# VHH binders against RNA polymerase II C-terminal domain phosphatase-like 3 (CPL3): the designs that were tried, part 1

Every score and structure here is a prediction.

Target 1, 181 residues: RNA polymerase II C-terminal domain phosphatase-like 3 (CPL3), of Arabidopsis thaliana (Mouse-ear cress) (q8ll04r923to1103)
Amino acid sequence: FASQKLSLVLDIDHTLLNSAKFNEVESRHEEILRKKEEQDREKPYRHLFRFLHMGMWTKLRPGIWNFLEKASKLYELHLYTMGNKLYATEMAKLLDPKGVLFNGRVISKGDDGDPLDGDERVPKSKDLEGVMGMESSVVIIDDSVRVWPQHKMNLIAVERYLYFPCSRRQFGLLGPSLLEL
Positions, changes and structure headers below are counted from each chain's first letter, unless a header gives other numbers; antibody chains aren't numbered by Kabat.
ipSAE, averaged over its two directions, is called F for ESMFold2-Fast, E for ESMFold2 and O for OpenDDE. V2 adds 0.75 times the mean of E and O to 0.25 times the DockQ between the complexes of E and O.
Where letters were taken out, [cut] stands.
Atom coordinates printed by the task and the answers are left out, and those that the model quotes come from them; centres of patches stay.

## First folded at step 6 (VHH)

Design S10 (from S1 with Y102W; framework vhh_gocatamig_d2)
Fold by ESMFold2-Fast, scan of step 6:
Structure S10 (fold): chain B 181 residues (1-181), chain A 120 residues (1-120)
Amino acid sequence: as target 1 above (181 residues)
Amino acid sequence: EVQLVESGGGLVQPGGSLTLSCAASGFTFSSYWLAWYRQAPGKKRELVAGISYGGSTVYMDSVKGRFTISRDNAKNSVYLQMNSLRAEDTAVYYCATYEYPWSGESFDYWGQGTLVTVSS
């Protein structure tokens, strides 16, 4: 016999990272971000990225690199996003440039549904289809309880990671973002 | 008005080639992501290839090395060059564009699709 690893399913947006489109960032904040990104490029473990090819800024959650290293030794890691496959593939490459953490275990739901029906193009919930094994052997980390209607007992809900001002406004929050502090 | 118009579909023999084209209008093409999706009868819709506004590409595993996606921002067009076609590539191919491809956002626009049939 051999011990099976438990599966750990990780949400991307607002759990592992926060992204903002270039056009969602005010010019004053763009200046701050460019300076911070330049300083961040000198660090061995980076947390702030400016992706010209995607037109967006991405800020990784503090402690993410240590978390992924430790978690990968205990769990089979899965990425799960309501975004489309193009986005999921780029984020998987960012988090796992050597291809050793997720091993293709990336689930994207943004491509599901009837392509000619607007409401059906974007599903509103997640499920464990595509994750092998018994439900009792799966742990889920996500910022949203609402997207896991059938698996709340397996869910560890984390505080939403909102770095950019536009992301705070998207969730109806007032006051300064982490970027502004 | 935004629109995407696919062309280039048709009947080809196994091992043959086709080039699909998608002509876009009504938006700032160079700032949008473009993708080719396909749907065969009785199967789920799937992403075949995608290209960012900067030219970075992604491909479905079964088409890597056979298909090539490209874009021409001056002509507001995206292309899918399909080589070494197989019977399982038979599907309706759709062109799609979106400015915001991540979590919780809907696709911006889809074309009407073009049928590709690989048969003898």
Scores: ipSAE 0.012, ipTM 0.349, lowest interface PAE 8.8, mean pLDDT 77

Design S15 (from S1 with Y98H S106Y; framework vhh_gocatamig_d2)
Fold by ESMFold2-Fast, scan of step 6:
Structure S15 (fold): chain B 181 residues (1-181), chain A 120 residues (1-120)
Amino acid sequence: as target 1 above (181 residues)
Amino acid sequence: EVQLVESGGGLVQPGGSLTLSCAASGFTFSSYWLAWYRQAPGKKRELVAGISYGGSTVYMDSVKGRFTISRDNAKNSVYLQMNSLRAEDTAVYYCATHEYPYSGEYFDYWGQGTLVTVSS
C-alpha cells in the first residue's frame, strides 16, 4: 500500500511571519530595523527582510526554518493567505527559494472580489476548497479560529506572532512590541 | 472606491525628461504610502520609488539620482520626475498604494498605468 503525507495548511500573516508596510513604521523603529536587517543579512538562516519592491518589512517567526524542514518530511505543505497574489507569491519565494516545499500549493484570497469596490473592509473566512485529498487528512495551523468556521477540528491555533508596533496596535494591544524588546 | 489615475506618459528620446502625475481619491491620502511601480513586457512589476506622508522616500538602485518622487497632499497627488531617461526605463508605470484588510492580510491598490517609451 502507498503511505502518503497528510496535508498541512499554513497561514502566513501572524502565524509564519509578521509584515509591516513602510508607512506603518515610525522613523525611530525604521532606524532600529535597518541596523537589525544589516546584521541579519549575514546569517545562514535569515529572519528580517526589507522588500523595497513591495514597500514592506517582513519578520519571520523564530524557529521557522527548522519547523518547515521537519514539517515538509511529514506533510505536503500549503500556504494559505487572505492577502493578494503578489504578496502570497513573494512570501512563498521567501520561505521556499528552491520551490521544493510548497510546489505551487499557495492559496491567496485577497484578490477574490473587487478590492477597489467601496471603502469598507469586511473580514473574509477561509475554507479548504482547492486543497487536495480528503478534508479529514488536513491539518491547519493559523492564529485565528474565527476564519475557519467549518474546520475547527482540523485546526491547531497558535499564538499570534506580532513583531511590529503597528501590528500590536491593529489588534488593540498595549505595551511594547517584540521589536522594542 | 479607492481610485488612482496616472497621466504624463509618452514618447521621449534617450537622455530626455518626463513627469508622471497620479491623482488619488476614495481614501485619506495623507495616511497612505504612495509608490510608483513599472512593468516592461515579459518582466515582473517592480517598485521604482515610494514616498511616505512625511516625505521619506525610497528608490530602486537603477533610478537613484535620476528620478524624484514627490507628493502634494492638498491636491491628493503624487509625482515622479524622471531625468536622464534610458531605453531600459521603457515600461507601463503604475501608481500604487498599500493597505491591510482588518484581518492583517495585505491588499494592493493600483492605477490603470501610463506608458513611457524611451526611443529615438
Scores: ipSAE 0.000, ipTM 0.131, lowest interface PAE 13.4, mean pLDDT 75

Design S16 (from S1 with Y98D S106Y; framework vhh_gocatamig_d2)
Fold by ESMFold2-Fast, scan of step 6:
Structure S16 (fold): chain B 181 residues (1-181), chain A 120 residues (1-120)
Amino acid sequence: as target 1 above (181 residues)
Amino acid sequence: EVQLVESGGGLVQPGGSLTLSCAASGFTFSSYWLAWYRQAPGKKRELVAGISYGGSTVYMDSVKGRFTISRDNAKNSVYLQMNSLRAEDTAVYYCATDEYPYSGEYFDYWGQGTLVTVSS
């Protein structure tokens, strides 16, 4: 009578959150961020973090806490990132401080590249290796269609979450950042 | 210019121990993250252990309890103490560093590697 849940694979960057290194944030924006973080610290659910040990700011997508709570009741949650394992581990701790949501189901592709391949040492795409079960039982949420070349039918593409000005510039976008609104 | 130089690799029998060292130069060592990666012939590179500038550590499951990563900021060095070595630990071991581990796809700086062979 126990039944296996469907798997939900969640991209980290630009899907669940947006991060910016201290060196990527202009002084005028840092002043705004410090005031917003101080106010956010007093809220029941926090969305803005300044990580001294990581040297970066992280802003969680609006509604993330409610989404993760509801999704965890319906799906077996996985985190999947093109970043390295250290980053993935820290973000997993941020999103799941009690260790009850992901239960070690964290995949990081940034470590898979061969340093002898030069500029191609980094993997170009994601796949479902490491996610057990039939592909038809997997739902993927990611902002990038290009990284899932063989699993597009499982993919729910979401609008890229870009909070920091440097992130908008990285994608060549015009207009103000969410930080400035 | 950032440079990382590994040493301490060699041939060891199963159950033996080795200590790998990585000497770093060209950056403010005390503010950087350091990691040990390994790559066996025909296999992909994998993270073995990592240490933050605050001393927080991360380990691959198969080495947890056998390997210990440590750093000495006064000597600009990071170490990997490897105990109870197994044939599966045979690989080239690489030291890597980044000021911010959120560098995206990979660490910015890598050493040349040191070979560890576990065999008799």
Scores: ipSAE 0.006, ipTM 0.228, lowest interface PAE 9.6, mean pLDDT 78

Design S18 (from S17 with T97R S103E; framework vhh_vobarilizumab_d1)
Fold by ESMFold2-Fast, scan of step 6:
Structure S18 (fold): chain B 181 residues (1-181), chain A 120 residues (1-120)
Amino acid sequence: as target 1 above (181 residues)
Amino acid sequence: EVQLVESGGGLVQPGGSLRLSCAASGFTFSSYWMAWYRQAPGKGRELVAGIYSGGSTSYADSVKGRFTISRDNAKNTLYLQMNSLRPEDTAVYYCARYEYPYEGESFDYWGQGTLVTVSS
């Protein structure tokens, strides 16, 4: 028989976390981040990570640990990103180090398409291919409506999480980032 | 002038082995994240294995225990040792360099690919 289990599909970038490349962080902010990361290492629930091997900083959305714990009791959790498989794998490990929340339910679209075809190399939209269950049994949490052209009615659009100044600039926003507050 | 040149592909029978090589030039190889991707006929590109500048590795579930990624920084060369090959491993294999592998910047440079055919 068909599975009717409720699924929750979670976007990674700007929904569960925000990342910034080392070279996009100004030296004054790098100093602040290194101090904050050192203090954050002492907390039972960490939110700020420096990934030397990836050359980037990652800041988790406030309340993420409580959210994932509660959501995992009600839904079958899926991670969905337009990023590549290596990034998706590292973020899944970060959010679920014991492999019990997502159970391999990680979809990455950054590796799809023809690597030799310019603009078509990387997909620009998401779909529910690979998600078990009926469309009516799926809830999606994402900061972007544009990437879900055929599933807008399943989508809960959340406020974009932009912690780093470079991320705020990427979306043409004025004023201080959350790091600068 | 970054260049990545793959070699070592060919026809092999199921259960056989192949070693792929990727010769890198035009950059400080030891400082970069490297990966092997593959694309089967009619399918999208998939990550097979990755190796970070610090030496840590990552593998797709379909190849764990069968494939081994490694690097020789002195020779500026990336390797993929493929054992116990299966027909579903048939694909063009691509060498890739990554600096920033998150959304919107999923690849930096690609090689032209090398064909691996697993058939009797």
Scores: ipSAE 0.000, ipTM 0.189, lowest interface PAE 11.5, mean pLDDT 76

Design S3 (from S1 with S103K; framework vhh_gocatamig_d2)
Fold by ESMFold2-Fast, scan of step 6:
Order: structure tokens, then C-alpha cells, then sequence
Structure S3 (fold): chain B 181 residues (1-181), chain A 120 residues (1-120)
């Protein structure tokens, strides 16, 4: 006696949030971020975080709190990142402070391979290994099609969420960042 | 000049305890994440435990309740207290530090490792 489960696999970086290390943020933008973060502290649902212990800023995608609440009623939620396990665990705690959304369903690929082999990382791919359920019952939300070579039919590609100027430059984009608007 | 130096490894009997220490230099310790990895013969390296500057921790499932990671920012050190050791814990243990790799970027430094052998 079992019902078919629907799984939703969510990419973290540039999909649910955008992060920038302190050393990637120009001094002129740091003061703006500090003022915005102070204002954000007074809101019921926060979107901008300064993590001194991680050395980074994190900005959540607009509408994320409502999205996660609605999606959790329809899907078994999973987080999937090319980042390391420490980063993935902290982002899971940030997005799910009550521990009721992801239930340990967090996949990280950043610890695979040798970090001593140069400073350039070879692009890795994602797959559905470790996701419980039938492949036909899985929906994936990610900003990158190229990391899902075998599962494009399950993929909803979203526009990259690039809040910080350094993130826009990383993708070769011109014009003002969302921080500067 | 980033250096991580591990110590505290050795031979211990099943059920015994060891404390591993890692002394760090050459970077701003307080702004970095620290972790213990291990590698057993013929296996890939695996994350054992990690700790943020603020004290948030993560542990591999098989060591939860037996191992405790801690840090001392004043001494630029991270520790792994290992209790109720098992033969499966036999490995070279490595100290590592991260600047939070996310898509496409990583700043990982490793120590030389310290051998832990759990046998009679």
C-alpha cells in the first residue's frame, strides 16, 4: 500500500539564491549591502544575510519563502549542489530552519575529486542517483542545462539569479546588477 | 604559505579514544571553515566532520555521537575528539580548510595527514 511520490530537485546557486565571498565584493558595494541587511533584519521573512562565519553574503531569490511553502505540499523536496557538503548543509539550514522541508535530502558534489589538482575545477554533471522515486516522477529546477546531460526531459531551466556584481561578471554580462538597482 | 599540521594519530584498541589536533597558519583562521577528512586504503577521501567559525557542525552518519569537532580561534586550531573507535575508523586523517566552494570555485588546503590505526 503505497502512493506514487513526486520529487522536486532544487539547485542552490543561481537558482534559489546567489552568494558572494567578502573578497569578491567591492568596498563601495559593501556599505550598501550592510545598510540593506540592517533593513532586511526587520522583515518577517529575510532575504539578505551576512555570514561572518562563512566569509560571504547570501541573497535569496524573491518569492522563495512562498515557493518553498507551496512546493513542500506537492513534492518531496531535495537540494542538489555542485558545492561542498558544508556549504550545502548551511544553505539547507538557512532555507529550512524548522527541519521540515528537506529532511536530510541534500546532495553535494563539491567533495568529489581532488581539490589539490590545480585551482581550476573541471565541470561536473548531475544525475538522479540517490533520489528516491521513479525517474518519471522527478522534476528538476536548475539554471544550468549542461549539468543534466541525461535528464533534460525532467528539467525546468530557470533564469540565473545574479544579485551581486561579481556574479554578473562571472557570466560575462554587462550592465547593472540587481544590487545596484 | 598556508600550512595545516595534524597530530594525535596512533595505534589504539577498539573502543578506545584519540584526539586529533590541527594547527593552522598563513591565513585568517577565523574567516575559514575547517574540516576533517579521512582516506582508508583503497577508498576515496570522505568528509568526517566540519565546523564553521560560528560553531555550526556537520558529521558523517557513521561517526555521529562518537566524534566531536571543535575549534579554538585564539590558537588557530581545530580538534577531532574520537570516542568508541572501531576497526572501520582506520585511515589517514586530513585537516582541510575551505572558502566555501560554490559553482566553479574552490580554495581548499590540506595537511599532510595523521595515521589512525584501530586494532589490537
Amino acid sequence: as target 1 above (181 residues)
Amino acid sequence: EVQLVESGGGLVQPGGSLTLSCAASGFTFSSYWLAWYRQAPGKKRELVAGISYGGSTVYMDSVKGRFTISRDNAKNSVYLQMNSLRAEDTAVYYCATYEYPYKGESFDYWGQGTLVTVSS
Scores: ipSAE 0.012, ipTM 0.265, lowest interface PAE 9.0, mean pLDDT 76

Design S34 (from S33 with T97R S103E; framework vhh_vobarilizumab_d1)
Fold by ESMFold2-Fast, scan of step 6:
Structure S34 (fold): chain B 181 residues (1-181), chain A 120 residues (1-120)
Amino acid sequence: as target 1 above (181 residues)
Amino acid sequence: EVQLVESGGGLVQPGGSLRLSCAASGFTFSDYWMAWYRQAPGKGRELVAGISYSGSTSYADSVKGRFTISRDNAKNTLYLQMNSLRPEDTAVYYCARYEYPYEGESFDYWGQGTLVTVSS
C-alpha cells in the first residue's frame, strides 16, 4: 500500500487529443493537414495522424508524450471516453503502442452491441465505476465538469483542446482554429 | 488493385460449424479495419462482425457468442469462425475493408461473397 501509485483517470476527446472525420475537413484545410502530417512523420514524437481505416485525422495535445511518461511514474493511468469500445481501444493503442502505460485500463461508455458505430445514445455522465481503489486515491483530468457530477472535488478541469475548425464550430466558437494559425 | 476473395461457404446442417476466409491483396492489410457482413434472401445488408487493425472485435447481437472474427496480418487474411449455425444465418457473406463508422461512415467492400446455406 505505501508503494502503491494513486490512480489518474484521463479523458480522451478534447483533453489528450482532438479528432475530425475526413468529410468534416474543408479541402483547403486538407491540403494544409497533408503537408503538416508529412513533416510530422520525420519527428521523433508524432502528433498528427491520418487514419485511413477510421476515416479521420487525430491531433495529439502538445506536450502529451512528456506528460504521459512523467505521469506514469507517479500514477496508475486510466483512459476514460464516452466513445465506443473500438474507438477507445484504437486511441489507447495510439497513445500507448508498447502497452506499458495503461495495461488495459480503458473505460468506454459506448454500447457493447454497437456495430463499429458512434452512438447518439451514449450516456452524458461519467462515474468511477470500473476504477479500482478508494475515491480519495483518484485524480481526474477532463475538459468537462458537467460529465462528473459526483466527483467535482477529484477533477482537474483543463481547457478544451480544439485543433480542427469543425471542432470549434461544434462548440459554437468563432475565430480561427489552431490549424489555421 | 484492391482485391478481397472470400472462401469457405457451403451447405451445413443446423448446429454445424463453418470457417470463412478472406484473402486480401492490393493494399496494406494491417492498416485497415476489416469486417464481415451478410445479406439474406429478400433482406437488407447486415454487419456481422468487425475487427480493428490491432485486433479489437465487435459483433452483432444476433451472432454474439457463436461467431468469432480474427485476422492474420502476416498472411493478409481475415477469418470468421461460425459455430452453432441456425437457418436464419443463411446468407451471402461478404468480406469488407471497413472505414470505421464514425457518425455514419460506411464500408468500402470489394469481395464477391461466399454463400452459406443452413438447412436440414
Scores: ipSAE 0.000, ipTM 0.116, lowest interface PAE 15.3, mean pLDDT 75

Design S35 (from S33 with S103K S106A; framework vhh_vobarilizumab_d1)
Fold by ESMFold2-Fast, scan of step 6:
Structure S35 (fold): chain B 181 residues (1-181), chain A 120 residues (1-120)
Amino acid sequence: as target 1 above (181 residues)
Amino acid sequence: EVQLVESGGGLVQPGGSLRLSCAASGFTFSDYWMAWYRQAPGKGRELVAGISYSGSTSYADSVKGRFTISRDNAKNTLYLQMNSLRPEDTAVYYCATYEYPYKGEAFDYWGQGTLVTVSS
């Protein structure tokens, strides 16, 4: 299997992009976002998107387009998220509109659970099930080491990409968000 | 058993300094985002400072430039250096840990707190 590319497993949320639902965004920040999105539409590579059908804003990490193009030449790219299948599918289409980068290699754990059940019912970890090749030939990029308890030696932990104020609050962070700078 | 034990609180005069410590055990400290919260009498808990597992920091506007959060992963310890203290900084200070927020909850574990009183 020496002729095969190494596999690169990429986390979506807070690694490649940051998303916020419409109801999580304050009116003053939505006004700023609408103006920024309108300006962003004129750029050859877009970073800010408003999805009416999903009711959310998505901001791509700076440098993402160059990263994905270069990485796809060296690695077999996989997307991996704790998010639901619909979200994972839409984000895969956003990052790969021609379907040539990931080629169906999208893993989502879903977020289904009874709100009355304890948090133990919510999946807290990822594993390399479904990733083809030798484990020693896999590299993982994720903002959380916590979700990879069995594969820390394969993991390159990156700083969380938190663009929206609501996302910073969800992680217990205050102060200006990247949106406010 | 996950434990967070805060220390370093006390009485200090306005303009003074204190260093708080939080000793963590029962989990892989280096994998967690950590935060300092405070609660003044009759008020809810508010976030003061946060630090990622990679060392990126964030501060409440009221403490920026005065407080510094830091961590020592080898010692499983979180710190809060508090300078230029003001009477309004008087509160019980708590350390907390949180993992990746998968479904609505941002916080996993809380300590018992340490009292900081800023008064002449």
Scores: ipSAE 0.000, ipTM 0.147, lowest interface PAE 12.3, mean pLDDT 76

Design S37 (from S33 with S106P; framework vhh_vobarilizumab_d1)
Fold by ESMFold2-Fast, scan of step 6:
Structure S37 (fold): chain B 181 residues (1-181), chain A 120 residues (1-120)
Amino acid sequence: as target 1 above (181 residues)
Amino acid sequence: EVQLVESGGGLVQPGGSLRLSCAASGFTFSDYWMAWYRQAPGKGRELVAGISYSGSTSYADSVKGRFTISRDNAKNTLYLQMNSLRPEDTAVYYCATYEYPYSGEPFDYWGQGTLVTVSS
């Protein structure tokens, strides 16, 4: 019935992955992360990365590789982040090393040349102006309803993926992180 | 065509020093993130040090305080100054850029590598 292509807009932070700067990780957790990352290197699908050039750890959401493969067959995939351009570009390369999933469809609001600068701390809104196609043909997956004030009907809100202790503290949460479980 | 040519490797005794160089061509070097990787015999590739186009640096904990990564954008050259070398630093060292199209590997490199052997 419909001859238009559906677009799927994916939030990066707290939706597809969770990142933590080296200086935000306690020494006891750093030791645990290094052991986990070493074990993860032997797996066919990696989920834990230590980015020395960016000074950060990144943990991918469970099931992400299967999700992206299946979604790419049904939708035109877009990445959308409140983070800066360099961070968005590095995460896009991590998720799509062959450059075939997103094809440059990466939108970043914090375009200042510093990775992770302006991420989630800046109270800005997202919009669909950069997404080609009819608004009725767009589906959005994001952990935050507040950043999409004019597009709530297109939004599938997901539970925030918070793996690192510092990320839980950022959202005022008590109790152990996923890393500690 | 992106080309990275490493040099400066060799045999050195424990506690010695070496400076590695990577000559870059075929792209606008000053716009790209650069890194040094290494691979020891029978082991996987390990990221050693990284430097952004703006000069921000990061290091593997095993080399912090001993190695220094730097770049000279006027000469299109990346450097790795290695001090207080240890036998466990023995590896082939590769220069890599993060802005080249991926091959599907967790670690990309475009140089032939330079061998560093730390032995008494």
Scores: ipSAE 0.000, ipTM 0.131, lowest interface PAE 16.0, mean pLDDT 74

Design S39 (from S33 with S58Y; framework vhh_vobarilizumab_d1)
Fold by ESMFold2-Fast, scan of step 6:
Structure S39 (fold): chain B 181 residues (1-181), chain A 120 residues (1-120)
Amino acid sequence: as target 1 above (181 residues)
Amino acid sequence: EVQLVESGGGLVQPGGSLRLSCAASGFTFSDYWMAWYRQAPGKGRELVAGISYSGSTYYADSVKGRFTISRDNAKNTLYLQMNSLRPEDTAVYYCATYEYPYSGESFDYWGQGTLVTVSS
């Protein structure tokens, strides 16, 4: 056991971070985000990013940098997303700019569907295919219990991280987002 | 009207090379993520390579190290350089917009496809 780390599988969206495309952000919120991002650039650890090349904003969950540092010492880290491969790759680079945390261990399901049939053809569940090691040696962190129908005993469900107003609307929630507070 | 027109396909021997092009019109090409997909006879469509607005790239494991995706925003053109071609690469290759599947409006614009046959 001392010669092999346990695996930790981390969901991206609504678990480690929350992203919103530029066209999903209202003008008034864009102004707030630009001001917050400018302030965030001067912090020791950044949490708000504007990706011109991706056309999106990304807000990292509070405490993420300390969490990833500590977790990487105890676990072999994996990223797992229902998003497409380009998004997964860019988020992996954001969280691990030196390529030392995940080491290519990134699983994305967004490309498994038929794109001409729309998003409904993308798989709605996750499994441990592609994660090396014994199932008993895997821990999963995700905001959705529903997407792990076969692995609930391995799952630590976390509260959804919804920073952007469009994300709150996606889950049918009313009232101010974390951005507006 | 949005149009994507692929070209550059053909018959090539194993180990050969081909360069595919996709001419885009009717939309602001530089604002879109772009991708190459392929469909072999009797198979579903497979994502081969993708590229973001600024040139960040993805490659399927089956083509990594052999294929290179690139874009020329001034010419509204997407490219796929295919080296060390194998019989398994035989497929119709499609140019398409590439979108995050859970983040709002999905815009899937597809070209007509270009046939690549790798055979001796």
Scores: ipSAE 0.000, ipTM 0.225, lowest interface PAE 11.2, mean pLDDT 77

Design S40 (from S34 with A35S S58Y; framework vhh_vobarilizumab_d1)
Fold by ESMFold2-Fast, scan of step 6:
Structure S40 (fold): chain B 181 residues (1-181), chain A 120 residues (1-120)
Amino acid sequence: as target 1 above (181 residues)
Amino acid sequence: EVQLVESGGGLVQPGGSLRLSCAASGFTFSDYWMSWYRQAPGKGRELVAGISYSGSTYYADSVKGRFTISRDNAKNTLYLQMNSLRPEDTAVYYCARYEYPYEGESFDYWGQGTLVTVSS
């Protein structure tokens, strides 16, 4: 490999972070989030963000900063999401404010559907087209096995990171969210 | 069926004003963050202004103090009041409904756009 590094493809949603729209957060939880965000702002490594321009809250997975630092020394890091380009770009900037971890290696598929089909803007699966590196030298980290139908042997499936109550409900889960603890 | 229909674009002199409207249908308008994007010739699409369901607003640095985003939930309509227009504001303006991406099933819905030309 010219870089002497393997490629590591990272899913954004429910793998590296969890986001919730303002209107999906109950008033009681909004008050808790505002206090937690204020406290988190004092820390050198932040995990909770409020994005007014996107109308959403974003909570980073615990240990993410240490993971990204170590992984970037061993792998060429790529971000891959079925989400839209705006979201992917904003999350890439959040995770890599100096632009040195991903170097523009960000793939978003939310706007890439077939123009003649119904709801063509949301592709149903991921592939390695557009990923720098050979297929046999790629490791994938994602919370969903089903979106990688041709690359299951390259995949490390992780437990979904669901911080917000609305996210747990979206996946049909019961019980208290991490926010409520 | 989600539909966003922009209107109000046109030719205007530098320093002039225009008011863009976006008629929304097929969803509960008051529940969504709404935005205006623009795309100038030869450039990518950029976020101009956004407004939350609760009325909180965002503006790109290039338009702060000149543009005002607003919404009328009773009419399911989004507005962009553009004042002190400049030649560099020339672009196709798009209305968008922001959607948080859940398992890749969610995405922004955009309208067809309305052309704004600022020239003599």
Scores: ipSAE 0.000, ipTM 0.129, lowest interface PAE 14.4, mean pLDDT 75

Design S44 (from S41 with G50A; framework vhh_gocatamig_d2)
Fold by ESMFold2-Fast, scan of step 6:
Structure S44 (fold): chain B 181 residues (1-181), chain A 120 residues (1-120)
Amino acid sequence: as target 1 above (181 residues)
Amino acid sequence: EVQLVESGGGLVQPGGSLTLSCAASGFTFSDYWLAWYRQAPGKKRELVAAIYSGGSTVYMDSVKGRFTISRDNAKNSVYLQMNSLRAEDTAVYYCATYEYPYSGESFDYWGQGTLVTVSS
């Protein structure tokens, strides 16, 4: 029955959430994050997570929980990341702790290259291989048009979600991050 | 140089058991996560099990309860105990390690693989 819905392919990084490794966070920002995370634990819908086992912070995009609930009624949801399988699996579990939204529909491209071929080890683009159904019935939400060279007509480009200061610097952006506001 | 060397693969009958081992060198083993992936003929690699630096584990649904991943930081080794093997478990098994993965930025190292064949 679910296969009769349109497919919605969702990018993880900079679309649904933003992550930063512990060693990428300045001590002054770490202090702010720890206070915010303590306050966030008391909320009914959490948005800020500290993953000790992964050594990273993850901040969910505002409105994500309501978005996923509504989208799951209209679309068969897929997660798609250029990251590796471990990261994809952990983020899928975070976004769908009951296993009812994505139902195993998680694509990670970080492992698809030849691990011994340095220049081509990490894939540089996304495609709809592995997404079941007709290409014409797929909608994609991603912050990057460049990674979808063959599917620009299926793509809804969203503003890149950059919460952490290190993420802004990675994209060459100046000025305060959302964390600093 | 980072090296991962798998061993323990072989031919086994359905319902049998095998223990795969992965010996690691060239990095601070205790700080890294380790994973077992597998690749069946004509298919892409899939995550079987992973163990994080802190000891937490993740398993593919089809192997949960049958396979157990463990690590020995003193020996720089990770293991996959495989019980109740099925024909569908036939694949080349790869050991891999990750340096806190990000989209397009992850560092990952792979072993050469060890073949597991489950047939009657």
Scores: ipSAE 0.012, ipTM 0.271, lowest interface PAE 9.1, mean pLDDT 78

